Miniprotein binders against MMACHC-like protein (cblc-1). Designs and how they scored, part 1

Every score and structure here is a prediction.

Target 1, 261 residues: MMACHC-like protein (cblc-1), of Caenorhabditis elegans (q7z144)
Amino acid sequence: EMSHAESIKRVVDQKLSSHEGFESHMFKIGSYNEAVGESSPFALPYDDSTMALLILSTPDMFDVAFRKWVVQKTMDFGSFDEVCEMVSSPIQSFLEDRLEIMSEKLRKVEENFEILHDYSMTPQRRPKILMQTCGHVAGAAFYYQPCHFQEDGVTWPPAGRMGPNLKFIGLSLHPIYGGHFAFRSVLIFPNVKIPEFCEKEPRPILTASEDVRTALEKFNYNWKDSGFRDFGNPTRRYSTTQMEFFGRPVAERWEVLRPWV
Positions, changes and structure headers below are counted from each chain's first letter, unless a header gives other numbers.
F, E and O are the ipSAE of ESMFold2-Fast, ESMFold2 and OpenDDE, as the mean of both directions, binder to target and target to binder. V2 is 0.75 times the mean of E and O plus 0.25 times the DockQ between their complexes.
Where letters were taken out, [cut] stands.
Atom coordinates printed by the task and the answers are left out, and those that the model quotes come from them; centres of patches stay.

## First folded at step 1 (miniprotein)

Design e1
Fold by ESMFold2-Fast, scan of step 3:
Structure e1 (fold): chain B 261 residues (1-261), chain A 90 residues (1-90)
Amino acid sequence: as target 1 above (261 residues)
Amino acid sequence: SPEEKIKKLAQALEQLAEELYELAWEGDPFTIEELAELIDKLAEALKKLAEKGNPEKVRKIAEELKRIAEEGDTSKIEEIAKALEELARQ
């Protein structure tokens, strides 16, 4: 069924293209389940050979695809000010539009699929899927887990920086984009089996444990300043406009985009 | 004033929505359980405000916030923030 799986991926890639800031990465559910543990609450109830596609966004998503969307919506609504008034969450609205267009096209090739978003939760308020594990398994990014960087006799993470309800989480770095990317969703195709598919190994890009620990600390404690994103020597980065956009309160974000129209 | 309190709650809810978007898309050290506790506190404050005026609308918003805390559905928080902002303008 590799030919069918490749047809599915082609359709997804046509609607969520690399030119417009998206990547899709194929993996087997069994590879993910092995990584999280078969008895783990994060294991998914699908056959090991079930096809899945991890979708992530790159910097061009904002500067190319989202920009085009803003220009188009301005034309559709008749003015930029009307778009600002009617659309409160432009990035979310843009992604919902693109995902729906992709889904409509995809259903013509494979009608049975599930979409798990990076924000999808169980009733127990646990993620339905661990995105960073998916990224690692699919070979899309390297997932640095805190437990792999402990040292005897050293207290880490730093004392006093975490409360009893806070967790120190891992960080994924992309070989091209460092931390200038985001996991968006996983598509699961219960009726598509790819038993012979072998995922590529993720490339480790940080070699010094000290650098990994520093990156993890910046991600967990200072993620809003985006300093963590520059680990791994990324060749492409979020634009100044994107950084300004996400740095502003929601009500002020539309004004960052006014120069686009 | 009641209008000032509702406006501040709407702003806090918009900030919470932003925190949840960042958690969902970029990864965030805060747990959903911690965010759910904050949503519960906001829902309790709104229920107290319901006693002052238009208790039905405020109570429904508070119940929706609790539902979001239980389901972890970030897409609904922005809708509630807009409803609170509209209420603050009234």
Scores: ipSAE 0.000, ipTM 0.217, lowest interface PAE 12.3, mean pLDDT 75
ESMFold2 (binder alone), alone request of step 1: mean pLDDT 59; pTM 0.417

Design f1
Amino acid sequence: SEKITVRIETDDPEELKRIAEEVVRIAKEYGLEVEVRVEGNKVEIRIKGPSEEAVRRAAEEIKRLLEKLGVKVEIEVEEK
ESMFold2 (binder alone), alone request of step 1: mean pLDDT 75; pTM 0.688

Design f2 (from f1 with E33R E35I R37Y E44I)
Fold by ESMFold2-Fast, scan of step 3:
Structure f2 (fold): chain B 261 residues (1-261), chain A 80 residues (1-80)
Amino acid sequence: as target 1 above (261 residues)
Amino acid sequence: SEKITVRIETDDPEELKRIAEEVVRIAKEYGLRVIVYVEGNKVIIRIKGPSEEAVRRAAEEIKRLLEKLGVKVEIEVEEK
């Protein structure tokens, strides 16, 4: 089955290439279920040896692949203003187009697979999958959780700062990109079993507890300034254009891209 | 302000061209703006106009055309 799993990953990697800002990371559903807890509502109803691929994006997704997509759509539609009017969610539309192209090729080597997106929700309005846990399990990024960095006699995080019904959340850091990446989707292959596969251990980017606490605080309290993304000395960062794009209200994002055309 | 997106699949490039031309013709007969392009294995047709009635009528005629041709189709309508 490993030969088949490797063939699947090769097809995915050809269509979601590193040159265009994507990474895929293989893991077993059982490894994820063990990490979230077998009785957890986040556990997935597949056999433990079931193959899965975590898909994440790096800075080149925006600056290379998405930029090419915007330029192509401008040509297809005849003008940038027409694209703006016809496409309300450019990143989502771009990703849907790329996933469809990938799925076309993938179906030729493995017909049965499911795609769970980072925005996928259950009827109870909870995420269908915990992406940060997937990243850690697959060895793609290190997931720093607040509970792992408590110290006796220290009150952290400060109570009340997040407001009612908000919780202090963890942060994943990539060994190359720090926080300049995003989890996008998980592909699940119910008929492909990889019991012999062993995931890589995620690389600990930050080792000092004080650095982890600082990173988590920047992420939870100051996420809009993107300072948290620079922890771990990333070699590549989101461009000024990407940070401007995601920093603006949805209705104003298209105008950030006008200089590309 | 009303928009409609039509996605169609066919293995025949000549049929694809003919379908795209007919869809463009129909939309223009209703005075609507139309854009056609290819994405992966699908042809994507986006129709826009200020008249919700005109968009709806064009969509109905396009559906009838695609049904006659027996091609796979996905239609999405954006409404305010």
Scores: ipSAE 0.000, ipTM 0.318, lowest interface PAE 14.7, mean pLDDT 80
ESMFold2 (binder alone), alone request of step 1: mean pLDDT 73; pTM 0.676

Design f3 (from f1 with T5Y R7L E35F E44W R46I E74R)
Fold by ESMFold2-Fast, scan of step 3:
Structure f3 (fold): chain B 261 residues (1-261), chain A 80 residues (1-80)
Amino acid sequence: as target 1 above (261 residues)
Amino acid sequence: SEKIYVLIETDDPEELKRIAEEVVRIAKEYGLEVFVRVEGNKVWIIIKGPSEEAVRRAAEEIKRLLEKLGVKVRIEVEEK
């Protein structure tokens, strides 16, 4: 059934291409469930050998695919100002359009699949899936968890900067893009079994505990300057336009894109 | 049971989704029930527990963490 799984991945990769800023990474649901714990509320109710694909975006998603989408929408609506008035969440609208196009083609090859976003909710209003864990088990990125980098006799994070028992948010780093990427969705194929598939181990780009702690501090304390994204010596980075866009309040973001048209 | 609602606002959908995941993790470390609802650029986090002290402590820790990320937060408490 690896042949069928590979055919599915080829269709996804055709519509969510690397040239337009997407990556897909195959993994087994059982590998994810083992990582979160079988009794965890985040464990998924599928057989261990069930196929899944993690989708993430790279810098070219914004500078190539999203830019083309903005130009096309400007033509469709007749002016940039009209698009600005009609579309309040451009990145979300762009991603929804792209995923629907992908889904139409994918249904011709495998009719039964589910799409989970990290915002997808259970009936209890909890996230259905933990994206950082998916990234790690799929071998797409290394997930650095703060609890793994504490040392006896060392106060970390510094007491004066945090209240007692405050927890750091973890950070995933990509081997090519460092922190210049984002997890977007997971596709699950309940009728496709890949028991012989073995995921790649994620590569730990940062190996010294002090470097990991520094990256986590930059991420938690100074995330707005995007300096944390440069850990891991990335060869590709978010453009200044993308950083400016996400640094602006929502109401001011469209103006960052005006030079594109 | 004591309830607390944490409203998180952010201009970055990627950060919004990731933050929701981390907040759930923190609340679970306090042994509390947690429910997350995402609406556009806002996240509602509902934390429940039998101890008002535990609920408020978890909420305050979450608020401090998110404020460090430059995320605007509002906290509402409903006592019953």
Scores: ipSAE 0.000, ipTM 0.183, lowest interface PAE 16.7, mean pLDDT 77
ESMFold2 (binder alone), alone request of step 1: mean pLDDT 72; pTM 0.654

Design f4
Fold by ESMFold2-Fast, scan of step 3:
Structure f4 (fold): chain B 261 residues (1-261), chain A 97 residues (1-97)
Amino acid sequence: as target 1 above (261 residues)
Amino acid sequence: SEKIVVLIETDDPEELKRIAEEVVRIAKEYGLEVEVRVEGNKVIILIKGPSEEAVRRAAEEIKRLLEKLGVKVEIEVEGSPEERKKLAEEALRLLEE
């Protein structure tokens, strides 16, 4: 039971290590389904006690693991310019390589599992899983929802900052990294039951409503400047290289990495 | 595994339809899987395939088409987690069930 779940997590943690910028957080599908609502289209069709692992990346994923991958690919292809020509999606290619290596080892311990990515969609174009809810349920990060910070008689968010068809979304903050992290995937193990497992409670990183509203506005209106990431006094931050990389249009991102080779 | 997400916005429904059809044609020409959703003045196109080379070449051709047309467009072959997350959540809110 728990011993098997812990063995699974150990294998995942060996391949997606904290030293290379990954965290895994265990939770029960039932805890997630309760949070989204059993009748919600986002509820997952697994027993309440089914094991899941939330995977997120921290700053070292980019600066340590991804950097090593870029250097190795440059050697494999013979030059940086050749890699730039042949690989258009470096982060996705890196993550797919790493997740496949992890999956090969994981299948030796537990052969039946699913991987849901933060970008995975149903045929109806809904996310297959709500990552921020997973983060909150697993105790990995605190999910701030705009609806919880409305004030009677006050128009918020401010009109004119988003178009009529744009929506104001929530924000998750990590106790160590603030907004300097990203949800990557959820692993689901349909044949592994952990009914006795209790998730840790997420820590409220921001407690003043005004601070939460300010963070939500910066995330929704100005996320590319990375100001929102510094809420909650993070002790570790994305490097300037990572922030520049993701702040650039896709076609210009490879040039940010040239100094690495 | 490899993917492109294209979000197109225009005030002309006929232009939107023509652009979406052309993007789908390019993706299919490269043997890629395509999913399209239209909501008002926006269209979201998700393009997937196992071949990084096919996805890259399709993305380049799509970029050239969209730049030529001068239409407001967001194209993500990869993108940051925040960009991907925001685009996905925005797309969902535009696509009512």
Scores: ipSAE 0.000, ipTM 0.213, lowest interface PAE 11.2, mean pLDDT 78
ESMFold2 (binder alone), alone request of step 1: mean pLDDT 66; pTM 0.580

Design f5 (from f1 with R18W E22Y R25F K28R E29L)
Fold by ESMFold2-Fast, scan of step 3:
Structure f5 (fold): chain B 261 residues (1-261), chain A 80 residues (1-80)
Amino acid sequence: as target 1 above (261 residues)
Amino acid sequence: SEKITVRIETDDPEELKWIAEYVVFIARLYGLEVEVRVEGNKVEIRIKGPSEEAVRRAAEEIKRLLEKLGVKVEIEVEEK
């Protein structure tokens, strides 16, 4: 029932709050499966009316919640340099800590749930869930796919530029944050059915085909400079600290955070 | 500028295929320069980074992510 689904969402939202840089978006597994296709290897083996919650992070996740976590870990370990030595993946460690706390509270309301992370993969290299499709289906962000912006007589994207092992991929843009957000996980509740729930439609942030193609090219060829994130005129953006952090190789990211302690 | 080679050994040929592809995916996600080769029962990962510390932490991150997927692997690191 919807009342139970709403209780679940309230618990998640209390632990992954908007003022600390999280959003949760409810959707039905059937809506996702319809979008990926009946015969798709990405279809999930749950009833169509099964409840799911998409979790994404906004700029405040880094500048508020993660910053507090880094300060606390520095106190716990005794020094910033000790934390740097012992924790190689600060964002992942922070998210794992927060999700564990959320999960303990959530189990008191609904014991049976599964968490799929943005890094969860099948043995065939396929992500277990297509996060951008979830974002579009749940109405959280608009997913721009390269195949929908091909023009007759125009070769796009240019052949070979991505290299032999990398594909040209789509881009999701948030109505407030443009590209200054990230999909983090999907919670699935196999025993909770929401057949009457209707997802909201995603807002098309970019409408001109030329703007979409430019954004996709920036995302695929120049993603490290974060220029793609500014498409759609976002009113809130990643801080300079967050952009510098994610623009560096993983091993160099801790030094960006030293001024916080 | 620094390079380190990480070798992952497994006796399961099916495991080698998805490990190689997963490492390429992770490399893109984390902005690393990596070269992956499959040699018999081994996956050889050559990681390029700006310093020995950077490359070492990247190798540890790859190991941690593979182990979270339930893969038990032995990683041998050597300078290049």
Scores: ipSAE 0.000, ipTM 0.156, lowest interface PAE 17.7, mean pLDDT 76
ESMFold2 (binder alone), alone request of step 1: mean pLDDT 71; pTM 0.607

Design h1
Fold by ESMFold2-Fast, scan of step 3:
Structure h1 (fold): chain B 261 residues (1-261), chain A 96 residues (1-96)
Amino acid sequence: as target 1 above (261 residues)
Amino acid sequence: SPEEKIKKLADRLEQLAEELENLAEEGEVYWEYNGEWFKVTDPETIEKLAEEIDRLAKELKELARKGNPEKVRKIAEELKRIADELEELAEQIEES
């Protein structure tokens, strides 16, 4: 019954709250499997009506929840330099802590669930789930795929610009945050069936093909400057600190956070 | 039996080839780690490797019906080369 699924979502939303920079979006595994293809390696081995929750983060995750976590860890370790030495991936460590707190509470209402992260890989080093497709299916964001914006007689993207080892990839845009968000995890509940649930349609933020192609080019060629995130007229954006943090190599990110302590 | 073992190997290789072809066609060949985007390998290279694996897997199934140890050994050498190329691609994706 939907009442059980709604109870699960309430527990998740309480621990991964919108005020701390999270959103959850319910969907059926069958809807995702239909989108990726039933014979695809990315199809998930669950019944079509199985409940899932897509978790994404918004700007407040970094500036509110993560900041509080960094301050607390600095106190726990005794100094910022010790945290930097002991914790190599601060965002991942923060998210693992929050997901464990959520999981402890969630197990009290639904014992059987699985978590797939945006970084989860198969033994063949492929993502276990295609997050952009998941976001589109759940109605959380609109996924713009390059193949849908080709024009007969027009060469795009221009030959030679991508380089020999690069693929021109798609881009998801959120109706409120544009590109200022990130897919984080998918929770799957194998014993919870929601056959009556209908996902909302994703909102097409960009409608003109030229605008979509420009956004995709900005994302693929210039992603490091974060200009692509401003497509879709977002009303909320990543802070200067967050953009600086994600713009640096992983090994150099801790220094961006030093002013917080 | 030897035929049964060859058939199982060929089935595994055909599955891997399908997975690589789907990955190339999806347009979603990347992963995000701690909010950072990682660039992907050239889709034409992935398609080439998937096609070669599929072809070799089909040849193995046919050879399972015939006793030809020489051709089986030659195919095994080609599969090792392709496996090394796939390992290099996986490392490139991981490092990007």
Scores: ipSAE 0.006, ipTM 0.146, lowest interface PAE 10.7, mean pLDDT 76
ESMFold2 (binder alone), alone request of step 1: mean pLDDT 61; pTM 0.490

Design q1
Fold by ESMFold2-Fast, scan of step 3:
Structure q1 (fold): chain B 261 residues (1-261), chain A 103 residues (1-103)
Amino acid sequence: as target 1 above (261 residues)
Amino acid sequence: STDEINKLAQAVHDLAELLQKLAESGDPETIEKLAELIDYLAEMLKWLAEKGNPEKVRLIAELLKFIAEALEELAEQGDTSKIEEIAKALEELARQLEEIAKS
């Protein structure tokens, strides 16, 4: 029944709210498995009608929720320098705290669920879930894959440009945020079946093949300047503080946050 | 807690161990196992792309290219100086993977 699935999503959305920079997108495991191929090592071992929720973060995750967390931790530890000393991985620690709070509330509604993080891997050291494919299936973002935009009579990507060990990789664009977002996790509910649910189609942000190629080339060749994130005319963008934070080595990231306290 | 940073560190450690065995024996079986581990690192590059943290993807790819080139030279000549270069590349790879996992 969809009522139970909607109750689950409501609880998740209360703890991972849009105001605090999160989105959740419902999908069926079978829709994802069809997209990756049933024989693929990335197919998930659940019934086709199994409920799942894709979680992604938007710019407000950093500037609203994470900022609030940093301020609270500074109060809890008594000083910013003490937090820096005790917490080496602020974003990871923040997300772990938030997911634990969400999980406590979620267990009251549905006890059996699994969390696959964007970094979760199999024993063979492969990702447990392909996030960009998941985003496309759930209708959250459009996943532009190089092989789908090959043009007859055009050699693309250019031979030798990426080198023998460099893979020309795809790019997901969000209808509001362009490239200013990140996939974070997938929640799977093995005991919740939603066979009647139909995912929305992802909105194609870029429709001309040349625009797609330009975006992919900026992403693969010039990713350091973050210009690729602005494809699709996003209305909301990562702040300069977030860009600076993620642009620094881990040991130097805390200093970016000092003005928040 | 199951920490994926530990799993990434373990994969790098496994690669380093195989490189040491290759340096000591020159065994073709060890070369094949190392090539398999390089394939796993290529899948890790795909995982990083899927994670949506693209700023580190190219650096990881460049480190993989360096390791592959060093392996090719080592397989043909057995030059022990290549082991030190590979070790440095693995240290840098481990550092970058740790940074990506934390973000």
Scores: ipSAE 0.006, ipTM 0.215, lowest interface PAE 11.9, mean pLDDT 76
ESMFold2 (binder alone), alone request of step 1: mean pLDDT 67; pTM 0.583

Design q2 (from q1 with K33W E36Y Y40F E43M M44A W47L E50R L59K F66R)
Amino acid sequence: STDEINKLAQAVHDLAELLQKLAESGDPETIEWLAYLIDFLAMALKLLARKGNPEKVRKIAELLKRIAEALEELAEQGDTSKIEEIAKALEELARQLEEIAKS
ESMFold2 (binder alone), alone request of step 1: mean pLDDT 70; pTM 0.656

Design t0
Amino acid sequence: SPEEKIKKLADRLEQLAEELENLAEEGDPETIEKLAEEIDRLAKELKELARKGNPEKVRKIAEELKRIADELEELAEQIEES
ESMFold2 (binder alone), alone request of step 1: mean pLDDT 66; pTM 0.476

Design t1a (from t0 with K34W E37Y R41F K44M E48L)
Fold by ESMFold2-Fast, scan of step 3:
Structure t1a (fold): chain B 261 residues (1-261), chain A 82 residues (1-82)
Amino acid sequence: as target 1 above (261 residues)
Amino acid sequence: SPEEKIKKLADRLEQLAEELENLAEEGDPETIEWLAYEIDFLAMELKLLARKGNPEKVRKIAEELKRIADELEELAEQIEES
């Protein structure tokens, strides 16, 4: 029932709080399956009314929650240099720690749930869930798909920017954060049915087709400069530190964080 | 022995390239497809070098694989951010 579903969401929201840079968005598995196509290999094998929660991170995840985690790990290991040597993937390690803390509390309210990460794969090495489609159906962000912005007689994307085997990929924009956010995981609750729940429709952040094409080109061709994230006039943005962290080679990323300790 | 080990390594790299192409199919940056292609090309070169005819060429391939690994790490961070 909806009361139980809302209790589940409250627990998740308490442990993955907006102050610490997280959002959760409820949706029905059937809404996602309808969007990907029920015969699609990406359709999920749950009843249509099954409850799910999409989890995404906002800018404060890095500057508040992750920063706190880095400071705590530095104290636990005794020095920043020891953390750097022992932890090779700081963001992933941080997220796994936070999801486990959340899971411990969540199991007290609903013991049966599954977590699909943005990196979760099938045995055939396909993504288990299409995160951008999930974001759109949950109403969390608007997913701009290139096929929806083709025009008869217009060649797009520009031929000189793509090889014949390259895919031109879609982009999701958040109403507050533009592209300054990331999809992280989906929680699925097989024993919780919410047939009466209606997802909100995602807000179309960009309305002019030319703006959408420009954003998609920036995302596909120039994603390293983070310019695509500013489409839709976001009111909150990734910090300079976060942009610098992800803009550097992996081996140099820890050094960006040294001023935090 | 060295010839057989090189062939097995090349087979594993071919499998990795196929897996990366599958990941690129639904919403990954286009560069993952090019990285998969580069890995597949290097796997082919390793199979051609199975006879251990050029140790310097094997070292060059190892250096190129390190570059590709660094680019994959950067793409993983991009996916984490969006």
Scores: ipSAE 0.000, ipTM 0.153, lowest interface PAE 19.1, mean pLDDT 78
ESMFold2 (binder alone), alone request of step 1: mean pLDDT 70; pTM 0.577

Design t1a2
Amino acid sequence: SPEEKIKKLADRLEQLAEELENLAEEGDPETIEWLAYEIDFLAMELKLLARKGTDPEKVRKIAEELKRIADELEELAEQIEES
ESMFold2 (binder alone), alone request of step 1: mean pLDDT 69; pTM 0.552

Design t1b
Fold by ESMFold2-Fast, scan of step 3:
Structure t1b (fold): chain B 261 residues (1-261), chain A 82 residues (1-82)
Amino acid sequence: as target 1 above (261 residues)
Amino acid sequence: SPEEEIEELADRLEQLARELKKLAEKGDPKTIRLLAFRIKMLAFELEWLAYEGNPEEVEEIADELERIAEKLRKLAEQIKES
């Protein structure tokens, strides 16, 4: 029932709180499957009315929750340098720890659920779920797809700017955070049906085609400078520490965090 | 009021987007769907602007509507020429 679905969401929201930089957005699997196409390899094998929760992170995830985790791990290991040596993927490790804590509490109210991560892959090396489509379907963010902004007689994107093995990809923008957010996971509850639930419509914060194309180009060509994240006039932004962290090569990221300890 | 006028315009744009989708079978379905998508996008933005109007943003929406109108005129000519 819808009451049970709301109880599930409340438990998730308690452990993945907005104060610590998380949002959850409910949607129906059928709404996602319709968006990707029923015959698509990305369609999920659940009933149309099956409950799902999209989990995304906001700027406070890094500066509040992740910072606390880094400090605690430094105490546990005895030094920051030991954490750096033992933990190769800090954001992934932090999220895995937090999701396990959430899962322990969630199992008390709904024991049957699946977690699909943004990095989850099929044996054929395809994403198990298209996160940007989930964001759009759930009304969490607007997904700008390049194919929707093609014009006859206009060559776009410009030839020769993408490297080999790179595709020109879409961009999602949040109504509050612009590009200062990230999709993290989708929780699926196969035994929970929400047929009466209606997802909210995503807000299209960029309406001019030229602005969308500019944002897509900055995302695809210059993502490391984080300029793309400021499209849509976000009221909250990643901190300078977070922007520096994600802008660095993986090997240099831990040093950005040293001032926290 | 300006707020009521913007909300009414948004409603009319949503109606036009629905009508355009019904015409997909008569024209280039891809072009018709793209134009319907853009109209729907503009309708939602106008509803949001009803609460805190910004003349520059309204002008940008007007410009995009003019571009959509021009594409519809070109589509009509292409159908005529086929």
Scores: ipSAE 0.000, ipTM 0.140, lowest interface PAE 22.5, mean pLDDT 80
ESMFold2 (binder alone), alone request of step 1: mean pLDDT 69; pTM 0.574

Design t1g (from t1a with R12A E38A E64A E71L)
Amino acid sequence: SPEEKIKKLADALEQLAEELENLAEEGDPETIEWLAYAIDFLAMELKLLARKGNPEKVRKIAEALKRIADLLEELAEQIEES
ESMFold2 (binder alone), alone request of step 1: mean pLDDT 70; pTM 0.562

Design t1p (from t0 with E37W R41Y K44F K47E E48W R51E)
Fold by ESMFold2-Fast, scan of step 3:
Structure t1p (fold): chain B 261 residues (1-261), chain A 82 residues (1-82)
Amino acid sequence: as target 1 above (261 residues)
Amino acid sequence: SPEEKIKKLADRLEQLAEELENLAEEGDPETIEKLAWEIDYLAFELEWLAEKGNPEKVRKIAEELKRIADELEELAEQIEES
């Protein structure tokens, strides 16, 4: 029933709060499966009315919650250099810690749930869930796919700017945050059915095909400068520290955080 | 030594392969699978050649490893960013 689903969402929202840079968006598994195709390898093996929650991070996740986590870990380990050596994927480790805390509280309200992370893969090396499709279905963000913005007779995108055989990737834009957000996890509740729930329609943020193509090109070719994130007229943005962090190669990201300790 | 530099690249490549397998949103599944397979194979060959001490082959594999690592890191970072 919806009352139970709302109780679940309330617990999740308490531990993954908007003030600490999280959003949750409810959707039905059936709505996602319809979007990817029932026979698709990306379809999820749950009843159509099964409850799910998409979890996003917003700018405050980095500057508030993650910063607090880095400071605490530095105290726990005794030095920043020790944390850098012990923790190779700081964002992932932070999120896993936070999700574990959330899970402890959530199990008191609903014992059976599954977590699919944005990095979860099948044995065939395919993602377990298509996050951008999920975001669109849940009404959280608008997913711009390159194939929808191709003009007949025009060569686009330009070849040779990416590695061989690499695909030109789509982009999701949030109505408040533009590209200053990230999809993080999907929580699935197999025993909770919400057949009467209707997802919000995502609003198209960019209306001109030229603007969409420009945003996609900025993302695929120039993602390191974070220019793509400003499409969609965001009212809130990643801090300069967060943009520097995500603009660096993974191995160099810890050094961006040294001034925090 | 060249062996140490190549070992560092191989370790880096294994880290990237692990991260790539855990990425949720991807561009081309076939390309990602191909890159992951090539990483696994090259890491194995690199370990063997480092023990046997063939400098010419080791240098060539190091160059190829760096290329693939750079491509894979770029792809993984794009997927991490929404």
Scores: ipSAE 0.000, ipTM 0.196, lowest interface PAE 13.8, mean pLDDT 76
ESMFold2 (binder alone), alone request of step 1: mean pLDDT 65; pTM 0.461

